# Designs tried in a protein design chat: miniprotein binders against q53ft3. Part 65

Target 1, 195 residues: q53ft3
Amino acid sequence: MFGCLVAGRLVQTAAQQVAEDKFVFDLPDYESINHVVVFMLGTIPFPEGMGGSVYFSYPDSNGMPVWQLLGFVTNGKPSAIFKISGLKSGEGSQHPFGAMNIVRTPSVAQIGISVELLDSMAQQTPVGNAAVSSVDSFTQFTQKMLDNFYNFASSFAVSQAQMTPSPSEMFIPANVVLKWYENFQRRLAQNPLFW

## First folded at step 7 (miniprotein)

Design nx45
Fold by ESMFold2-Fast, scan of step 7:
Structure nx45 (fold): chain B 195 residues (1-195), chain A 83 residues (1-83)
Amino acid sequence: as target 1 above (195 residues)
Amino acid sequence: SPIQEEFEKLIREAFELYNEALELHEKGDKEEALRLFRKAAELFLKAAELAIKNNDPESYELAIQYAEDAQWYAEEIQLELEK
């Protein structure tokens, strides 16, 4: 029902369902993440009167999850971008008893989506200014994604120069990708909401 | 498969026409660009039809997106030529 996108990573479209009304995406190496985009897949709307509350969670020192409400997605606003960099705490071992030599281990954070009544959601307050809902910010993020896609395609074309592409397989030439990218950017600049 | 080979042929031809039309449009040859954009759109639509028959929704989306783009360019050029 949902998708989760992090710049520079593969989009996730298969949330782990942990309850009838609760879905989770794992975010490995979350310290490197500044923004996440949560969106509804276009095929299944929320039931009437319901929406999704979006949460961010990371494990504390005892392994217990710390959940923070980031915001909401609804049928009327099916996507949202959230800044999570400000929610990451602690730069290692500094504490009241002085710094200790603690081995750094990788941690996994989560994005949680809870399907709730709209009335219930209206009673809740998101953490600070985690939600980045301006069209300018969304447009900028989208342009960065397009740049990343084009750079990936160009890198693949360079790699193929070394490996000699199979002539029996279908592939899209790099110049066609460039033309698509330019056309898409023109349309986006004209109307950021066209898609 | 035969359907997939036909799809590939149509897409290749459509992109050749589409790219040529873009070059002609940039050079200001509006009449020829219009003609090629219309031809490209027709081939993209045929490719989309094959993709649907082959249960390939991603290829369908690709073909439809370019068909719409080619049609949009053709409509803009047509309007400019009628002024």
Scores: ipSAE 0.000, ipTM 0.098, lowest interface PAE 17.3, mean pLDDT 66

Design nx46
Fold by ESMFold2-Fast, scan of step 7:
Structure nx46 (fold): chain B 195 residues (1-195), chain A 83 residues (1-83)
Amino acid sequence: as target 1 above (195 residues)
Amino acid sequence: SPIQEEFEKLIREAFELYNEALELHEKGDKEEALRLFRKAAELFLKAAELAIKNNDPEMYERAIEHAEIAQLFAEYIQDELEK
């Protein structure tokens, strides 16, 4: 149902289901992680009126889990980017994983997803300093990445018109790239943290 | 080297899936395109991990960039399927 992405690591698509409505991803060596992307796989939507609350947990100095609410994913916003590099100095938020006996290893963090009613999610407040990176930094980075991708794809296709494509190269119809780029920019302008 | 050969194989397989996903999307087969973009992203990320372990910053940059692009296409198609 869910996926978890960290730059430079294998994407995780097989969450551990710890309850009917609760899913967990392990993040080993989390000290080296700055950002985590959580997304829905698109195969199974949330039931009507429901969404997912995204939590982050790290072991404190005593090895006890400290859970913090990072944000939400919904059918309308099926992915989100979270900054976790500043979470060691925060307080834990109220969370639905408090009653669960989840065994934790030092230096392994977790992403938790709790499937909840949208009305319940609206009453919750994500941790400010840990939940999102600078919106401007992410928006500008993503915008530059999209610009670089579009320019690269368009230029590359023209430069290799007479060549046999190598197995490591991508070839993209220009109209598809343009349509995707415009749609994604429109969405970024409205909601810079969705993706 | 064995590691370089493994990296090249992952990148090649990822691009094959990625290009097939683009063709499927253009033809309107959105569900299959989504599946292949997800698989392509997994392989690109695996290649990026190998590049990190072998201190190859150029290959890491290329692999991670394409992993992110594959994920962006997947998100776009997922949104279209949910409309």
Scores: ipSAE 0.000, ipTM 0.115, lowest interface PAE 14.2, mean pLDDT 66

Design nx47
Fold by ESMFold2-Fast, scan of step 7:
Structure nx47 (fold): chain B 195 residues (1-195), chain A 83 residues (1-83)
Amino acid sequence: as target 1 above (195 residues)
Amino acid sequence: SPIQEEFEKLIREAFELYNEALELHEKGDKEEALRLFRKAAELFLKAAELAIKNNDPESYEIAIWAAEFAQRYAEEIQKELEK
């Protein structure tokens, strides 16, 4: 149902389902990650009145996961870009030397998606420093990339409807996602300064 | 700004090489495509250095993203050539 994208890494389209309404993507070597993109594959919509709350988790100094709400994805807004670099700050960084010689263990962060009622999501407040400016070039680039992906994926899903046992459970093969990536990269190379 | 002008030149040169590598890859010239993807990645990385010096983190992210895509294509072609 969902995809997770980090620049320079293979796109993840196979979330680990940990409950009926909970999905997780692993982010190894997360200290090298500045932005994470979460998106719906476009083949299986949320049920009416439902959406996805997107969370980020990293290990604290005690090795315990710290979950933070980043934002939401819905049928009307099926993709979101999050800046996580500011969220990887160590605890107790109030004093000027709190970050000196801090030994960050190489560890796995996670993106969590919780399928929730839209009314419940409206009552929640995402962390402020996860919001990405729509003015910056990276956000503009990512938005155009996602638009291109949805156009491609939607067209493919419709043409391949007969391949699935149940139309409500349609999925996009990994090869289609890879081919889309190659086509997008080719387009970017053709018009480098347009982005 | 001279440093911004240098950045744009490197990005343009890198994308020209990247585009040529894509054409060569489609035509089946894997060895030359590999060479150009590697050169494109090198130029994208140099552009990233200039972006940081120019206090432009957004351009840095784009250059790093492009470098990693070029490197990924190079790795994939290298594996094919090793068969």
Scores: ipSAE 0.007, ipTM 0.136, lowest interface PAE 10.6, mean pLDDT 66

Design nx48
Fold by ESMFold2-Fast, scan of step 7:
Structure nx48 (fold): chain B 195 residues (1-195), chain A 83 residues (1-83)
Amino acid sequence: as target 1 above (195 residues)
Amino acid sequence: SPIQEEFEKLIREAFELYNEALELHEKGDKEEALRLFRKAAELFLKAAELAIKNNDPEFYEDAILYAEQAQFMAELIQEELEK
C-alpha cells in the first residue's frame, strides 16, 4: 500500500503491518537523513473518507520512542515530503502508536502510517519544524515529480490500451518506478544542478 | 481515415521495437537495446507530428508521452553503459 524513500537508499515498499490500520517502516542510520518521502503505491486506494496520518519516531536518550505527527497522505494527495532534520530534540505529539509494543533496534528511527478518517485528520496539527517550506523550490519540484509519476503511469496504461490493437501483446515494465527513482537519485547526487 | 491508419501503423511499429528493446535489455544486450529504444522514440515522435497535423491533440499528447518513455529507457541504458 505504501512506499518510503530516502535519497541515496533503496525504496522501501513492504511496510510492517503492526495493526489492521497501522504500518511501519524502519529507518536505520537516521542521523544522516534530512528528508523522507512517503507515498501510496497506487494499487490499493484508501476507502472513501479515509486517509493516512504519517508519524516519525526516534529513540530518545532513554531509548524510549518519541512519536511526532509529520503530515498526511490521501487518495487526492498520495505523496508527501517531510524534513526530519531538527526533530531529534523535540517533544512527542499525541499519537495512536503509544500503546503498541513495536520491536526496536537502537539507532533505528521509524515512519508510522495510521489509516484514519479524513475528518479526524483535519483536526490534527503536524509539528511545525517537520513541514517542508513552501518556498523550497527543490522539495516542491520533487513533490510535483512524484505526483507526475502516478499520472504518467496511469496515462501510459490508458493510452496503450486505447491505441494498441492488442494490449496483451504490449510489455509494460513492472519495476519502472523503482529503476526510474534509482536513476533520478543517482543523477541528483552526481549533479545537484540537474534540476 | 488514411491518416488515422498511418498513425496506428507508426504506433504499432514503434511498440514492436520498444518491446524488442526490453527483451534485449533483459538478456544483457544493452547496446542493441539502446539503439532500438532510440528508434522507437523516433517513430513515436513521427506519430506525434502526424497527430498534430491531423488536429488530434489527444493522440499528440499520448504519442509524446510514449516518445518520452522510450527516451527515458534509452537514457537509463546509456548510463549503465557508461559505468
Scores: ipSAE 0.000, ipTM 0.111, lowest interface PAE 13.9, mean pLDDT 66

Design nx51
Fold by ESMFold2-Fast, scan of step 7:
Structure nx51 (fold): chain B 195 residues (1-195), chain A 83 residues (1-83)
Amino acid sequence: as target 1 above (195 residues)
Amino acid sequence: SPIQEEFYKLMQEAEELFWEAQELYLKGDKEEALRLFRKAAELFLKAAELAIKNNDPESYEKAIDFAELAQEYAEWIQEELEK
């Protein structure tokens, strides 16, 4: 249902489902990561009134996860960019992953997506330092460009899903995602302060 | 300032064409979407030329990146139409 992109790394499109309403991406060597992009693949929309709360977790000194709320994705806003550099392992937010009790390998972080009611999401406060600043016109334009890419890529995925006899399979054309990733990486290299 | 003003005008016009092209593609009007993506790329390239004249390499790089993205979308649609 979801994709996760980190600059300089291969895009991930196969989240691990850890509960009926919870999905996780592993982020190895997380200390080198500044920004994470989370997006919906478009083949399976959220049910009416539902959305996805996006959490970040990395292991504390004892290897126990500390979950922090980064933000949200919805059918109307299916992609988001988060800054994870500078987050504190001791800080926590309200999160639905506590009962999972998942112990992680040191240096491996996770992005978690919890499918929740939109009304519940509206009451939650994301960690302040995770928000990407949109102070200049270029940053705003790039966020619009990312949304446009998602919509365009999703159109290919929908077409393929309609032709495939296995409707539960989630996929997006690999070449479309790869080309976008290459372009994003090139832009980041040319302007490292962009994000 | 006049060159910089023209640069932003071209970037805004190119962005609007890019958005329109994407919407047309989703509606199934692939031929018109292709035309607008190509036009968007042309305007982004024109903006890049102005950035060079204004000794603004940062704006040049941004315009080129967007031009390349618009060209990539146009290439995909062109290939789809040829099938």
Scores: ipSAE 0.000, ipTM 0.134, lowest interface PAE 13.1, mean pLDDT 68

Design nx52
Fold by ESMFold2-Fast, scan of step 7:
Formats: sequence, structure tokens, C-alpha cells
Structure nx52 (fold): chain B 195 residues (1-195), chain A 83 residues (1-83)
Amino acid sequence: as target 1 above (195 residues)
Amino acid sequence: SPIQEEFYKLMQEAEELFWEAQELYLKGDKEEALRLFRKAAELFLKAAELAIKNNDPELYEYAIEWAEEAQYFAERIQKELEK
């Protein structure tokens, strides 16, 4: 249902379902990540009145997860770009070489998506400055690339639906997502200041 | 078909110009960036015309969306240059 993108890495489209309404993506080597993109694949919309709350989790110095609400995705706003560099524990901190080698703390963060009622989501406050403003030119180009993907995928889905009398069984092949990601990553490489 | 081949050639050329324009803008060459965004918009619009002639409204919308983006950035750069 969801995708997760980090510039320079393979797009993730297979979230781990940990509960009926909860999905998780693993982000290895999260210290090198500044931004994360979360988007809906467009094949299965949220039920009416529902949306997705997007959370970020990283291990603290004690190895315990610290969850923070980043924002939301909905049928009307199916993608969001988040800046996570300012949210990481230990960012800018110095560690003794001995502790660095002895402490077995996984460098894996997580993106969590919780399917919730829109009314419940409206009562929640995301952490400050995590959502990236649409007025920034680089953010605008990233948003337009996501819009381009949805337009392309929607065009393909309509074409597929025309081949069958059952529009409720629409699919987007993995090859379409792969081709889009290859083009998206190539274009991001042409914008070194963005990432 | 010849129309289908021409559509994809126009789209690919226009997209290459679009991203080249962005790189030029970031490097401070705003006048050249403006020229390329305008050229990209022209090619996207030509592709849109081919899509409508080929009775493909989805490809038409795809090309128009790109054309509108190229025009948007061209207009913004033009305004920057006038100040």
C-alpha cells in the first residue's frame, strides 16, 4: 500500500505489517539519511474517513526506540517529504572509540504508518519542522517527480482497467515502479544540492 | 507507429531540456535556464498535440502536466530577471 524512498537507495514498496492497521519500513544506516519520502502506491486507497499517520523511530543511546510523529498521508495528499536529520539522537555527539567498538547498537531506524480516523489525526501535532515546505525549489521538484509518478501509474492503471470488466482488480506491475524509480534517481543525481 | 515514436522522442528531448535547465538555474545561469525551460515547454506541448491526435487522453494529460511545470519555472525566472 505504501512506498518509502531515500535518495540513492532502492525504493521500498513492501512494508512489514506488524498489526492490522500498522506498517513499518526499516531504514538501515539512518545516520546518513537527511530526508525520507513516504507515498501511497495508488492501487488501494484508504477507506473513507481514514488516513495514515507517519512516525519516525530511532534507537536512543540505551538502544530503546524513540517514536516521533512526522505527519500524515491521505487519499487527498498521498505523499509527504520529511526532514529527519534534526530528529536523530546522537547527531553531532562524540563517542569514545572504546564505546563505539563495544556497544552493539543497530544503526537501523524505522518509518511507521498507522491507519487512523481522519478526526483522530486532526487532533495530533507533528514534531516541528519535520515536514518540508512546498515553497522550496528542490522540494517542489521532488514533489513534481512524485506527481509525475502518480500520473504515469494512473495512466497505466486506466489502460489496464480497459482490458478487463473488473475495475476493482487494478494492479501496478513491479516493473513500472522500478522504471519510475530509476528515472527518479537519475533526475535526483542531476540535483546535487537537493540531497 | 510514427506518431507514437515521435511522441516519445519529443517527451524524452523535453525532459532532458527540463533537467538541464534546472542545473543551469542552480549554477546561476538564469538566462540560459529560462531559454531551456521555454524550449522544453514547447516540446511538451507538441507531444500533447500528438497524444490527442492518437486518441490517448492519458498521455495528453501527462505531457500537459510537464508543459505546465516548465512554463511555471520559466515565468518565475523571467520575473527574477526583471528585478
Scores: ipSAE 0.000, ipTM 0.113, lowest interface PAE 16.0, mean pLDDT 67

Design nx53
Fold by ESMFold2-Fast, scan of step 7:
Structure nx53 (fold): chain B 195 residues (1-195), chain A 83 residues (1-83)
Amino acid sequence: as target 1 above (195 residues)
Amino acid sequence: SPIQEEFYKLMQEAEELFWEAQELYLKGDKEEALRLFRKAAELFLKAAELAIKNNDPESYEEAIYYAEWAQDLAEIIQRELEK
């Protein structure tokens, strides 16, 4: 359903399903992460009127998990970029993960996705400065490339499965996505205006 | 430099063709998508040649990466059309 991408790491496309409507990605060694990209895989859309609320959980100084609402993904906006490097000292948000909050490893952060009604999501306010502004050229460029790439790859995967299924073919080559993102970040570091 | 300017013009034109090809594929126009992915690959390869001539290995690696990506996508579409 969902994918999670961090530069320099393998892209995650297999979220842990912790409830019928709740999915989690683990982020070990999250102190080295500045941005996280969350995206829909494009093969299964949300039902009409539904979307995904994206949460970030980190351990506070006492090892207690703190959940913060980062933003949303929807059929109309299936990917989002979040800055998490400044959030570990922030205030917690209201969150739907309940008792799953009890047992956490202090060195591991999590991205949580809760499938919710769009009307309910509209009443919620994400923590400030987490989502990269859509008016930012970097965000617009990155989202356009990511959406176009995954839509194409997903369409190809469906077509291949329907017409000529083969165990030797990769439907969505995660290593190619990772290499693209690593190359993109390398170029950005060398010339911040390249986007 | 003029050679660096030509490199970025080729890269930009190739990228525009690449994304146009992707949109055509999603619309079901696989034959035109194939043509544009092949054209994009040609332009990325020309950019790579300029980067080598300009002793710029980083630009060369970038151009080759995108050329190979475009070529792989073209090969996938070619296989679909042959079936």
Scores: ipSAE 0.000, ipTM 0.137, lowest interface PAE 12.6, mean pLDDT 67

Design nx54
Fold by ESMFold2-Fast, scan of step 7:
Structure nx54 (fold): chain B 195 residues (1-195), chain A 83 residues (1-83)
Amino acid sequence: as target 1 above (195 residues)
Amino acid sequence: SPIQEEFYKLMQEAEELFWEAQELYLKGDKEEALRLFRKAAELFLKAAELAIKNNDPEAYEWAIRLAEYAQEWAEQIQEELEK
């Protein structure tokens, strides 16, 4: 139902459903993430009178999740950009060397989506400066994401002579990747909010 | 104007079909993807005709270019299915 975009990473479209009304995306190595885009996939709208509250969590020093409300997605506003760089755990250093040579343990943050009544959502206040309404910021982020995806996919491309008919195959014909990328970039230039 | 409203409605409908066709192709539903790319091309061409009637060369260029992209996708998929 939902997608999640992070600059420099593959788009996620398969959220983990943890309850009937709750969905989660994992964000490994979250300290490198500045912006996250959350969007609805086009086929299933929210039920009448409902929308999605978008949360961000990271593990605190005790490993406990710290959830923060970032904002909302609705049928009327099916995508939103969130700046999370100010919400992350800090350097967390306990010694005089600070962040200079600190060893990082693997850590995973999460984006959570909770399907809630619109009236309930209207009464909640997102953390400050999380939502980004700038079209320029969205365009920059999406362009970097597309470049990264195209470069990654092209590394697995094969000639048309080696194209397989099976949908389970992992090989992508080079000309198909190129056509998709060119068309998507053109759409982005014409309408930065289409995705 | 009413003509411009019709133009943009056709363009939006055609773009939605175009994106759905790409998603279907990636999922392996090549026959359905081909059908939707052909439908998208048809709607883009209808929008192009409307742009000509409205003496709007920029709108015509936009619509015809998208029709060409949809036709190229359809041609590629048709060739895959024929092999």
Scores: ipSAE 0.000, ipTM 0.105, lowest interface PAE 15.3, mean pLDDT 67

Design nx55
Fold by ESMFold2-Fast, scan of step 7:
Structure nx55 (fold): chain B 195 residues (1-195), chain A 83 residues (1-83)
Amino acid sequence: as target 1 above (195 residues)
Amino acid sequence: SPIQEEFYKLMQEAEELFWEAQELYLKGDKEEALRLFRKAAELFLKAAELAIKNNDPESYELAIQYAEDAQWYAEEIQLELEK
């Protein structure tokens, strides 16, 4: 149902379902990640009155997960861009002699999505420093590409509906998302700060 | 309507050509990729014309965005082939 993308990495289109209403994406080597994009993958909407709360988790200095609410995705706003670089704590060596220790195993962070009532989501406060600037070139470029993807996906779903008797059961194939992401990566590489 | 049906048919055909062109480019078949990107752009532009005739500005914008993407790929590939 959901996709997760990080610039320069393979797009993830298959979240691990850990409960009926909870989905997780793994983010290895998360120290190199500045932004994470979460988006709805198919034309199958959330049930009426429901949406998705998006969380970010990383291991603290004691190895315990620290969960933070980043924001939300809904049928009316099916994608969200988050800045996670400022949310990481205990980056690098926390000891004066950390450089003399055994090479550290790369940490794995997670994006979690919890399907919740919209009324419940309205009562929650996301961490403020995860919001992205609307004038940031990466954010504007990414939003334009996401808009392009949803326009393409909606057109594809409508075309498929003419051939399929049950339109509400339709989905966007992972191969379509992968091809869109290849286009995004290519354009980003060619014009990294292009509008 | 018949115009809307033709619009979606053109969009679907153009989209299929667009993604096929992308795969050909990645496989190193740049000449064939260029041909298909140009064909996709033509079909997206035809779809845009139908959207205007049907007084549908949102479908027009959608088709134009896809046409611009296809034209961008074609231009880049043409430049690569000229080197």
Scores: ipSAE 0.000, ipTM 0.130, lowest interface PAE 13.1, mean pLDDT 69

Design nx56
Fold by ESMFold2-Fast, scan of step 7:
Structure nx56 (fold): chain B 195 residues (1-195), chain A 83 residues (1-83)
Amino acid sequence: as target 1 above (195 residues)
Amino acid sequence: SPIQEEFYKLMQEAEELFWEAQELYLKGDKEEALRLFRKAAELFLKAAELAIKNNDPEMYERAIEHAEIAQLFAEYIQDELEK
């Protein structure tokens, strides 16, 4: 149902479902990540009155996961861009002896998506400075790219619904989404003034 | 107009082929899925040509975007079959 994009990496479209209403994406080498994009694939909408709360998790100095609310995605706002560089904590220290000493280097972070009632989501407060401003050109470009992809996916979902009584999720290989993004980026470079 | 009717007819036919190709791929019939994704792409491209003749950039964008994604699915399956 969801996609996760990090600049310079393969897009992830196959979240691990850890509960009926909870999905997780792994972010290896997360210390090098500044922004994460979460978006709906557009093929299956949220049920009426529901949306997705987006969380970020990193290991603390004791190796325990710390979850922080980044924001939300809904049928009306199916994508969001988050800055996570300011949310990483626990300064890691490396010694020449490595594992012979205390090492607090984070290994893998996670993006979690929890399907929740819109009313419940309204009561929650996202961590400050996670959402990014639209004044950044990269953010504007990324938003246009995601909107275009979501619109395409939604159009095919309607076609599937018309042809079958019970429309299923569209199969979209992760590298197809990445190649589509690269193609769209090339097109936008030729005509940057519209969309 | 007649050209708009032909455009939507081509788009619908291409979308039906695209959906069928996806089902075939999930069933493991990769060669047939590849054939149908390629056919869908051809029909989307034909629709895009009609949009150019009709001076309709909106129809063109819709058709070309669908063609590009159908081509990407075909390339993915072609690469998979060559391994």
Scores: ipSAE 0.006, ipTM 0.274, lowest interface PAE 10.4, mean pLDDT 68

Design nx57
Fold by ESMFold2-Fast, scan of step 7:
Parts: C-alpha cells; structure tokens; sequence
Structure nx57 (fold): chain B 195 residues (1-195), chain A 83 residues (1-83)
C-alpha cells in the first residue's frame, strides 16, 4: 500500500506488516538520511474515513526505539516529504507503537505507518517542522514525479525480474531514467510556473 | 517573476545533468558520472538559494531534496572509485 523513498537509495514498496493496521520500513545507515518521502501506491486506497499517521523512530543509546510523529498521508494527500535530520536527538512523541516491543540495532531507523480514523489523526500534533510542504500544487508535483519514477521503474523490472541490484551500486535502467526525464521536460514546457 | 524564471532554469539545467550522470554511470563511465552529479548538486543548491531569497520555502525544500539525491549518488561513486 505504501512506498518509502530516501535520496540515493532504491525505492521501497514492500513494507513489513507488524499488526493489522501497522506497517514499517527499515532505514539502515540512518545517520546519513536527511529527508524521507512517504507515499501511497495507486493500487489500494484507504477505506473511507481512514488515513495513515507517519512516524519515525531511531534507536537510543540502549537500543530502544524512540518514536516521533512526522505527519499524515490520506487519499486526498497521498504523498509527503519529511525532514528528519533534526529529529535524531529529539524526545519521543505519543505513538501507537508503545505496546509493541520492537528491538533495533544502533544503525537502523524505521518509518512507521499506522492506519487510523481521520478524526483520531486530527487530534495529533506532529513534532517540530518535520513536514516540508502541505500545499496542493507541491503535493501534486511530488506525487507525479514519484508516480513517473515508480511506474517506469516497475515496467522495466517486470521484464528484468531475475535481475538484482549490485550491493555497492544503485541500479536504474538507462531507458527508464530517459523516459522519466522526457516526461518531466514535457511537464515543464506545459507549465513552467507550476510551483 | 525574473527570480522564479531563473529558479526554473537552474532546476531544468541541474536535472539534465542529473539524468546524464545516471546514464553515464549505468554505462560504466563512473568518473564522468561523478563529475556531473557534483555539478548537478551545485546547481540544485543555487536554485535553493534563490528560493530562500524569494521567500519560497516549498521551492527551497524540493531543490534541497534534489541536491541531496545528486550528492548521495556522488558519494557512492566516490567510494567505488577509491577501492
């Protein structure tokens, strides 16, 4: 249902389901991460009246997770960019993962998504200024960029199902990046002031 | 506005370099890819500076996000070349 993107890394689309309504992405080598993008895949929307609360956790000095609420994703706002560089030494926030004992290594952080009622989400306050933008035009632009990247990458992955990325290399087929670039160029030509 | 036009021009030029760098990397020209990723990052950072001066925090954040992408690729390629 969800995707997670960190700059310079392969997009993750296979979250680990840890409860009926809770999903987690692992972020190894988290000290090098400044921004995280969380988005909904086009396959399955949230049920009416539901949305997702997005959390970030890092292991403290004892290896215990410290969870912080970053923001939300909904059918109306299906993608969000979060700045997490300032949150790695912050205090924990109120979170629904408190009843779950998730043990982490010192080098692995997590993005957590809790599927909740929209009314419940409205009563929660995200930490600091984690959310980068909440305006419609920026959300639409980001979502289209991610959709183009994901769709093009996925279309070529199907034909190359047996291929696995080299451990030391990022792998994006040349024709996928070229097609994505052409589409982005077309968008800029049609609406150079879309921002 | 002139500042917005300059911002879009920088973003466009940086993206062209970014995609050229990725294509070169996949073809095995890692040294040239590294050079272009670094150049792309520099232009994205210049775009971010314009956005801040124009009091446009949304454009600033996406330019910084794009710069981070280019810098991450450059870091990985640099590590490969140092082996």
Amino acid sequence: as target 1 above (195 residues)
Amino acid sequence: SPIQEEFYKLMQEAEELFWEAQELYLKGDKEEALRLFRKAAELFLKAAELAIKNNDPESYEIAIWAAEFAQRYAEEIQKELEK
Scores: ipSAE 0.006, ipTM 0.215, lowest interface PAE 10.4, mean pLDDT 67

Design nx58
Fold by ESMFold2-Fast, scan of step 7:
Structure nx58 (fold): chain B 195 residues (1-195), chain A 83 residues (1-83)
Amino acid sequence: as target 1 above (195 residues)
Amino acid sequence: SPIQEEFYKLMQEAEELFWEAQELYLKGDKEEALRLFRKAAELFLKAAELAIKNNDPEFYEDAILYAEQAQFMAELIQEELEK
């Protein structure tokens, strides 16, 4: 049902099913991992009203798993990127893998996926530094969009000396585009979600 | 690589649709803007899938970020049209 990707490693598409609604991927040498991608394989959607809660675990000093909630995948958002660097502090989140006391090697971590009701998932809070910030992601995208728009629009700008009469066409001066871009950037800096 | 070329082609086409949709939304053509934002989201998601299959999380980050924004705009417009 699911896949797991770590940069520089072979993609995993064969999760170990540990319960009817629970799936696990092993991550050896986890100290070298900064990001993990979890995604749904495109053939089987979640049942209506269901989604997947994504957890990360690493072995503590006694070899016991410490589970932390990273985030969610759903039919509407079938993949997610998680930053796991900095999550190895020994603080666990609430998790449905509590009965699974599997002792493992100190260098092997796990990604767990629990199929849950969307209503239940909405009430859960992922660890604060696991998921890529949606605000940061939106700000980055908006900046890239503005840069690309400015570059695109300016490629069509023409000086008054180069304009030819045309009854059906309008020309936008580059200065107007630049002014709009600067004003939008200023507004974005004050409130990234202003639209 | 062929996969990387296909990724860039999908991203380019999706970006063009996204900005055409943005322009239409600003002009008040909400129904057409909604249609194009949905098409853009579909293409961005296809690009993200290619990036994952090619083991390139950096390319995936760019594609999924754009897909999320296209979906956000589509949801916003749909809600406006249903009022």
Scores: ipSAE 0.000, ipTM 0.114, lowest interface PAE 16.1, mean pLDDT 68

Design nx61
Fold by ESMFold2-Fast, scan of step 7:
Structure nx61 (fold): chain B 195 residues (1-195), chain A 83 residues (1-83)
Amino acid sequence: as target 1 above (195 residues)
Amino acid sequence: SPIQEEFQKLLYEAIELMDEAFELWEKGDKEEALRLFRKAAELFLKAAELAIKNNDPESYEKAIDFAELAQEYAEWIQEELEK
């Protein structure tokens, strides 16, 4: 239902479902990430009166996840951009003595999406430094791009459902979606000033 | 039914052109990709006209969304070619 995008990385469209109403994306090497984009794929809308609360988690010094509310996605606003470089991710460098103790524990963060009632979401307070201004040219560009994709995917699926074509025509062509993502990623990589 | 069949034909032909355009773009053939995205947009617009004639405003709006998407890709490639 959801996608997760980081500049210079392959887009993730297969969230792990950890509960009926909860979905998670893994973000390896998250200390190198400045921005994360969360968006709806457009094929399945939220039920009426519901939306998605977007959370970010990072491992604390004991390896336990610490969750922070970043913001929301809804049918009316199906994408959101978050700046996570300002959030506490722990120290980037270890004490010199710690550098000699190399453990096989990578820096892995997670994006979590919880499907909730809109009324409940309105009463929650996101962390103040995560949301990116909608006036920001990067935010406007990225949101316009994702809105265009969301509309395309939704419109294509509904148009095919209204017509009873052959079985091979009942689904959105995977090639179109994949190539759209690849070209979107390439476009973002060409604008390093935005990340 | 005849109008719906023609709408379907135009829609699928346009989607096929989009696929071909993306493949050409990946291979670096930007000029040909641009031509195909523009052609896809034309076919989506023709599909929109048929949807209106069939008194189907929802299909009309969706076909217009497809046309706008094709036009945006064409504009991106055109800007790249003008550098």
Scores: ipSAE 0.000, ipTM 0.133, lowest interface PAE 13.2, mean pLDDT 65

